VHH binders against Probable aspartoacylase. Designs and how they scored, part 4

Target 1, 295 residues: Probable aspartoacylase, of Acaryochloris marina (b0c2k7)
Amino acid sequence: MNTNHIRQVVIVGGTHGNERIGLYLVKKFNQDSSLLFRPNLTTNCLIGNPQACKENQRYIETDLNRCFIKADLDNHLLGRHEEKQAKVLHEQLGPKGNSENFLLDLHSTTANMGLTLILVNDHPFNLHLAAYLTHHNPQVRVYRWTQENQENAFVSSLCQLGFAIEVGPIPQGILLASLFKETETLIHQTLDYLEQVNRGASPPLPKTLTLFQHLEVVDYPKTSNGELAGMIHPQLQGRDYQPLNPGDPIFLTFEDQTLFYEGCSTVWPIFINEAAYYEKGIAMCLTHKQDISLK

## First folded at step 14 (VHH)

Design w1 (from s6 with F103I)
Fold by ESMFold2, look of step 15:
Structure w1 (fold): chain B 295 residues (1-295), chain A 123 residues (1-123)
Amino acid sequence: as target 1 above (295 residues)
Amino acid sequence: EVQVVESGGGLVQPGGSLRLSCAASGFTFSSGRYSMGWYRQAPGNQHERVAIITSGGSTRYPDSVKGRFTISRDNAKNTGYLQMNSLKSEDTAVYYCARGYDIFPGYTEFDYWGQGTQVTVSS
């Protein structure tokens, strides 16, 4: 499936400064670039938001991972810290939407997401790589986010090839050695695939890919005054990628009342109780599990 | 400087109407497929979303204002509006305009906020 030659692989860590696994992997690779060496690849590593990383904070003024709308990249009056940093990354990795670079954006989450690939497009290259990775690593899940007629604002949208990796569960601001090692293994599996493609080899691929397609977000319940009124139900917490059936518990109020999922079909919640989403009021994302055929 | 600036607030009698404007500068609502929204905050309360209009013209309202408030936008004038009818004393608040975009289907995130305009509904 060698239809493209990849000029450069770029690994970004620390797009959010308190997501330390990606940051420290990039630091490790920058300290010893021989660790990433493949004779048919050029691989570079970048820290997405250096100042936020120094302060062990998600961001300084605004979420960097929302700053990649083309009109905003071209608008020099947008001068908040992350808006300026987005322009720096655009200069290094653009033009936005190029097909010559492969971009791997490393994130971590407090939610029980395992090793999740976040696809923001349906490019066949990305689908084939996702199938390879899920075949060779049973911990990998594929979450596909697509939005009709809307521009993607994530760092990963700078390039057509590539995606984000979201790993968890891990508390904000710390490292976990086992998850660090699992993430590093996944990076090497990714580079091994890309090396084979650039060498002209055709890695064997499965015929189908199981993925989880984004449906909607679910907000935390609120009181009439706008205060938080409930929590993720204990039976749901930590059950990312598991089925949630009509009638299953979804929230528990502070008055000990169970709230139930009232949808008409089974869904697969993810990002359950993600700490970074509290400021947005988001309790979870709902997905639909499906198989797709690879061509 | 990128800004959204509210105007049109004031004192109005119960049952009356008021139209708020949201003027954008330093960016164009149509250039980036932006959404626009209105929020309000009364003393002691958290911000309440009262209207959203997407770049495609879809609108959303909470039950507290549905049928009474109408959001609109004029891309040529780079201005959004909130028409507020049948005003009640509980609509008294500072009203904030914001720009944003849908990052998930049905979920709008806002990244620039105005300083607010006071709306007071009293006899």
Scores: ipSAE 0.591, ipTM 0.831, lowest interface PAE 2.2, mean pLDDT 91
Fold by OpenDDE, look of step 15:
Structure w1 (fold): chain B 295 residues (1-295), chain A 123 residues (1-123)
Amino acid sequence: as target 1 above (295 residues)
Amino acid sequence: EVQVVESGGGLVQPGGSLRLSCAASGFTFSSGRYSMGWYRQAPGNQHERVAIITSGGSTRYPDSVKGRFTISRDNAKNTGYLQMNSLKSEDTAVYYCARGYDIFPGYTEFDYWGQGTQVTVSS
């Protein structure tokens, strides 16, 4: 894949229908395409799950952001709403594994994630871009949601180039001007980088990129019958990307018992108390903070 | 149509054994990154995951069934199994099989569920 020239950028908002920032950014840009104009770059915006967006729900029948396994995309027997929609998107943005598009997938979270780039692969182009963005916007964090030799099921995995943008905290179904503008700025910074690359420029990059590598997910404490037995501990709530040490409080039971992190080393939790993840059995994700050398 | 269908449930005495089957159609378990899981739901309880086999073949069990239950797949038959030994009254539940994705090591999400099969352990 020639990474010296990016022909087309696709911005997807509304992958989850109740994450409104991406949706309304896409609406804004579709209303005035000149806002995203770059001389050597074509940018298109689309809504990932229009029906879910209309209903202000995360999804209709299943999580769209889990419908992009290649085997599923190739299986026409899958007939749920988001499975069909995934195939539509695949036709437009794909083919998975051989797409030349640069894809931005816009999301928001109720967790205190700030501005997060979510990488689903280790493509050097994406890493360099992430380094560029974090350098120009120090509050931006990079979450690597990938492991070697594992297929990703997310929308962002349709294209080798690109990543998801996750911003928070924001309640589901609402807009926040600050996060809206910050996300918009990140989009423009991304397009600027791509434009420079297309012009044959090599933007100066830092030698290292700090990122948070996914380690594991943690569920809430449960009763013997499978019900919730506790909450995020008040001392942990909102402390996304802050170090969690062995012995630190992690949960508070409904009986006012404190549960502690029993890991062996310091981790950096993210997506703490994300509303959408209750149904997934995820109280938080644990990450390892690391610096990688950019080649 | 994509579906999984459980069978093999029934009435057994404590200490007995039962093997449940999960027949998949519309997809192949051995393709992609599909995992398979068994869940159960007893009256008044939430769904409890009792076994997972990942796309890579790794298996996981909760302590409640570890050593007694064994999950497996027959790729040729596109069928999953749950061998249940040393059954207890507490194992009485509707058992469900499900197709899933191994998103991360140790974390699987499931998207297609069967209708369930009743397992009753009683003297």
Scores: ipSAE 0.775, ipTM 0.898, lowest interface PAE 0.8, mean pLDDT 94

Design w2 (from s6 with F104M)
Fold by OpenDDE, fold request of step 23:
Structure w2 (fold): chain B 295 residues (1-295), chain A 123 residues (1-123)
Amino acid sequence: as target 1 above (295 residues)
Amino acid sequence: EVQVVESGGGLVQPGGSLRLSCAASGFTFSSGRYSMGWYRQAPGNQHERVAIITSGGSTRYPDSVKGRFTISRDNAKNTGYLQMNSLKSEDTAVYYCARGYDFMPGYTEFDYWGQGTQVTVSS
């Protein structure tokens, strides 16, 4: 892969049908492609899950953003709606593991994530771009979702270059002008960087990149019957990317008992109380804040 | 069609043993690096995960069944198993097998589920 020349950028909105910012950005850009014009770059926008978007649902039968495992993409026996849609997207954006596209996957969350770049690999190009974006926009945070020797299942994993943009907090199914504009700005900053690269320029980068490395997921407290037994503690709610120390409150039971974080080190929770993750058994994700030296 | 099918359920006395099987078709556990899990649901209760075996062979159990249940997988037969020993009345439930994928350490999602097999522990 030639990282000195990016031929095509693909922007995907509506991977989840009830996350409307990405969807309507894509619609806007498709109505006027000149808005994304760069002389040395081609940018295309598409809707990830059109049917889910029409119905204003996260998905129809299954989470589209879990359907991009290579073995599944190659399996014609899979027949659920999003499994079929994943194959369509794979045909357009792939092949997985050897795609020449730069992919932006747009998402939103009910959690107080602010502006987040989600990396699914440690490709140096993506790290440098992330550093560029965080430098130009200090509000931007970087979440790295990587596991050694494990294939990613997200749509963003179809391409080696690119990442997901996650913005919040925003209720499902609605639009917020501020987040809409901030996301749009971030897209333009990304395209500007890529254009500079294609022109043979080397944008100045900071010496280090601060990112949040995924550690683990935490479920809600449960009864012996598997039902919810508590809520996010009020002191933790909305405190995404803020340090959580051993002994800090983490949950509040329905009987007003406080449960505490029992880890041995400081962590940085994210996706706290995300609505879509109740069905997944995720109350939050824990991360470790890291500074990476850029070469 | 992709599916998993449970078998081996039945009536057993307290303290008895039972071995459940989960036959997979339309995919292979090993080729896709999939995990496998067993769930159970008693009347009026939510689904409870009673065992997981990761693609790497690591196993996890809740305290409710730890030391009594053992999950295993035969890749050659593309079949999973749940050995249930020292069964108790509270183990009575419909038991489900499911295909899983390990997205992150300690985090597995399950997508394809079987129809379930009834296990009844009664004297």
Scores: ipSAE 0.877, ipTM 0.934, lowest interface PAE 0.6, mean pLDDT 95
Fold by ESMFold2, last read:
Structure w2 (fold): chain B 295 residues (1-295), chain A 123 residues (1-123)
Amino acid sequence: as target 1 above (295 residues)
Amino acid sequence: EVQVVESGGGLVQPGGSLRLSCAASGFTFSSGRYSMGWYRQAPGNQHERVAIITSGGSTRYPDSVKGRFTISRDNAKNTGYLQMNSLKSEDTAVYYCARGYDFMPGYTEFDYWGQGTQVTVSS
């Protein structure tokens, strides 16, 4: 007899209010929950930041997807809108780090990220599911955003099982039907895997997984006064997940000078020119492409 | 009442030294492995980050102040510091401290800011 490994799947959309693909998928599923029905899996949906969604804004006062450090969740003097919302979500989905639920956090990006899974831990369950998804959906790429000795602050860190899905390119505040459908397909592929696990069937897995491990962030060039001094180089724009070799163009200044990548080894930039990241000092994230063995 | 409050600004001659303090209340820097940073803003300029110290004690400085400024923290006093040596007239600015967190390897965001303390370097 099969025993459920996953008690509940929670799909979160609208953690950032202007990322409309995830928001409208959650609205669709809430309007007709039979669309997600599987006899061996319980699935629920919620909107992460309802007020930001109403305003079609990334956030009201601060980035919700930075508010899930346990010390902050436990600190009731942190009373900004998103800090209060994080405590609501923590009450619903916690305790932080539980392994009973699977959390799928839906995001979208102006960067050419395709269908990206963002892993915030190294849990074998998440790696195996990522391998299944990349095998069954060639558009899927896996980005691992982990850090030794530092607690992850994303919504997805509330549960040990699960990850964020980041889809793009799409302008902020709008919908694209093709990307909407691709994201919905990926959600169903994820739920199909989880139901097979709960049924006691072991889905076949590939022997290897290609993933992109976070290395560092790179900011835009700045003048001595702190103003923008350049832009993503045209040869790099839109080339997320493609190699950037030492000496390759990386920025173009407003004076038409090319700035070059000065590192010693090839990297794979992602989140190139993400609109939400100008305020964060991120022009791109550099990653290391690697293959890992699952067997 | 989560805040950071700067103190220790003032008038200093070129070549002199000054020590700024950043006192935190409503949270403790050690409780969540927070980082702290110092920024400055001179008239007509954007904010410039002049020092970061992580929860692990690692520090980062831009070239404009490297070797002259030293950031430190005293978790028992819930206070950070910026020791500023060999001051130049171009260091004149309002200096702000901030609470931060390393959300990704090599990347810190700051979410609570002080109101600033004036540092003026002139003869």
Scores: ipSAE 0.762, ipTM 0.899, lowest interface PAE 1.1, mean pLDDT 92
Fold by OpenDDE, last read:
Structure w2 (fold): chain B 295 residues (1-295), chain A 123 residues (1-123)
Amino acid sequence: as target 1 above (295 residues)
Amino acid sequence: EVQVVESGGGLVQPGGSLRLSCAASGFTFSSGRYSMGWYRQAPGNQHERVAIITSGGSTRYPDSVKGRFTISRDNAKNTGYLQMNSLKSEDTAVYYCARGYDFMPGYTEFDYWGQGTQVTVSS
């Protein structure tokens, strides 16, 4: 991968059909491509899951953002709507593992995530860009969803370069002008960085990047038959990226019993009480706050 | 097409044993980071995961079946199994197998569920 020249940026909105910020940004940019113009950079925008977007649903048959496993992409027997759509996107944006595109995948969440960059690999280019963005906008957080020798299933994993932008809180299916504008600004900042790179410049970067490394997922308390037995504790609700210490309240049962975090060290929960994750058995994700040196 | 198909269910007395099978087609468990899970649903209840075997071979069970149920997989046959011993009346349910994927250590998502097989434990 030649990181000295980024030929094409692809912005994907509507990977999830009920996350409208990305969708309508893509629509805006497609109506006026001059808005994203850079002299040494080509930027294209596309809708990830058009049918889901039309129906204002997260997905039609399955989560599109889980359909980009290499073995599945190569399996012609997979016939669900999003599996087929994933193959279409793979053809356009791929091939996975050898794509030359820079990919921005736009998302929103009901959780209080603010402005979050989601990295799915440790590519130095992405880390440097993340550092650039966090420096220019201290509100931006970086969430790293990666483990050694782990294959990611997200659409963003189609390309080595790029990341997802996750913004919240926002209810499903609606628009918020503030998040819309903030996301738009972040996109422009990204394109500015890429343009500088393509011009042969080396934007000044911090020496370190603060990021939140994924540790584990936590499910809601469940009954013996698998039903919900509680909810996010009021003291934890909305406290994404804030430290959670051993002994802190984490859940409240329907019988008003408080359950406490029983971990051994401080963690930083994110995606707290995300609506879309109920079906996945995820009440929150736990992360570790890290400062990494940039090389 | 991609599918998993359960078999081996039936009527058994309390204290008895059954072995369920999950035959996979359209994909190979060993071709990726695929895992396999067993779920059950009793009348009026939600689906309950009773066993999981990760792509790495790790197994997990809820307390309700731990020590009595054993999940295994034969990659050569592309088939999963659930050995159920010391069966109780409360184990009566439709049992489903499903393909899973280990997205992160300790975190698996499941797709492509089977049609289910009825297990009835009764005197």
Scores: ipSAE 0.873, ipTM 0.931, lowest interface PAE 0.6, mean pLDDT 95
Fold by OpenDDE, look of step 16:
Structure w2 (fold): chain B 295 residues (1-295), chain A 123 residues (1-123)
Amino acid sequence: as target 1 above (295 residues)
Amino acid sequence: EVQVVESGGGLVQPGGSLRLSCAASGFTFSSGRYSMGWYRQAPGNQHERVAIITSGGSTRYPDSVKGRFTISRDNAKNTGYLQMNSLKSEDTAVYYCARGYDFMPGYTEFDYWGQGTQVTVSS
């Protein structure tokens, strides 16, 4: 893949139909394509799950952002709504593993995560861009969801170049002007970087990138019969990307008992109390904060 | 059509053994880095995960069945198994197999489920 020149950027909003920031950004840009104009770059915007968006639901039959395993994309026997839609997107954005597109996948969360870039690989181009963006906006955080020799199922995994943008907190199905504008600004900063690269420039970058590496997921406390037995502790609620130490409170039972973090070292929880993750058995994700050297 | 189908359930006495099978069709377990899981549901309870085997072959069990249950997979037959030994009355439930993905260590999601097979442990 030629990283010296990026021909096309694809911005996807509405991968989840009830995350409205990305959807209405895509709508805005499709109304006026001049807003995204760069002389040496073509940018196209797509709605990921149009039907889910119309119904203001996360998805119709299954989570679209789990439908992009290569074996599934090649399997015509998969006939659920999002499985078929994934194949449509694959045809447009793919092929997976050999796409030349730069892909931005726009999401939002009910969790207090601020502005987050989600990386699904360690491609140097993406790391450099992430460093550029975090340098220009110190509020931007980088979440790395990578596993050695493990295929990702996200729409963002269709393209080697690019990442997902996750913004919050925002309730499902609504718009917030502040997050809308901050996301829009981040998109323009990304396009500006790409334009500079296409012009043969080398934007100055820091020598190190701070990121949060995924470690594990934590479920809510459960009863013996599988029912919820507690809630996020009030002291942890909204503390995404803040350090959680051994012995710190993490849950509060319905009987007002405090449960504590029993890990051996400090971690940085994210997606705390995300509404969409109740069905997945995820109360939070734990990460490790680290600095990586950029080559 | 993609589906998984359970078989092998039945009535067994406490201390006995059963071997459940999960036959996959419409996809191949070994092709797409798929995982497999077994779940059970007793009357009045939620679904409980009793075993997982990852695409890489690693296995996980809850304490309730650890040391008694063993999950395995035969790629040639495109079939998963759950060997259940030292069965107890509390193991009585409908058992389900499911196809899944391992996105990260210790984190698996499942997208296709079988119809289930009844296991009854009683004297």
Scores: ipSAE 0.724, ipTM 0.886, lowest interface PAE 0.8, mean pLDDT 94

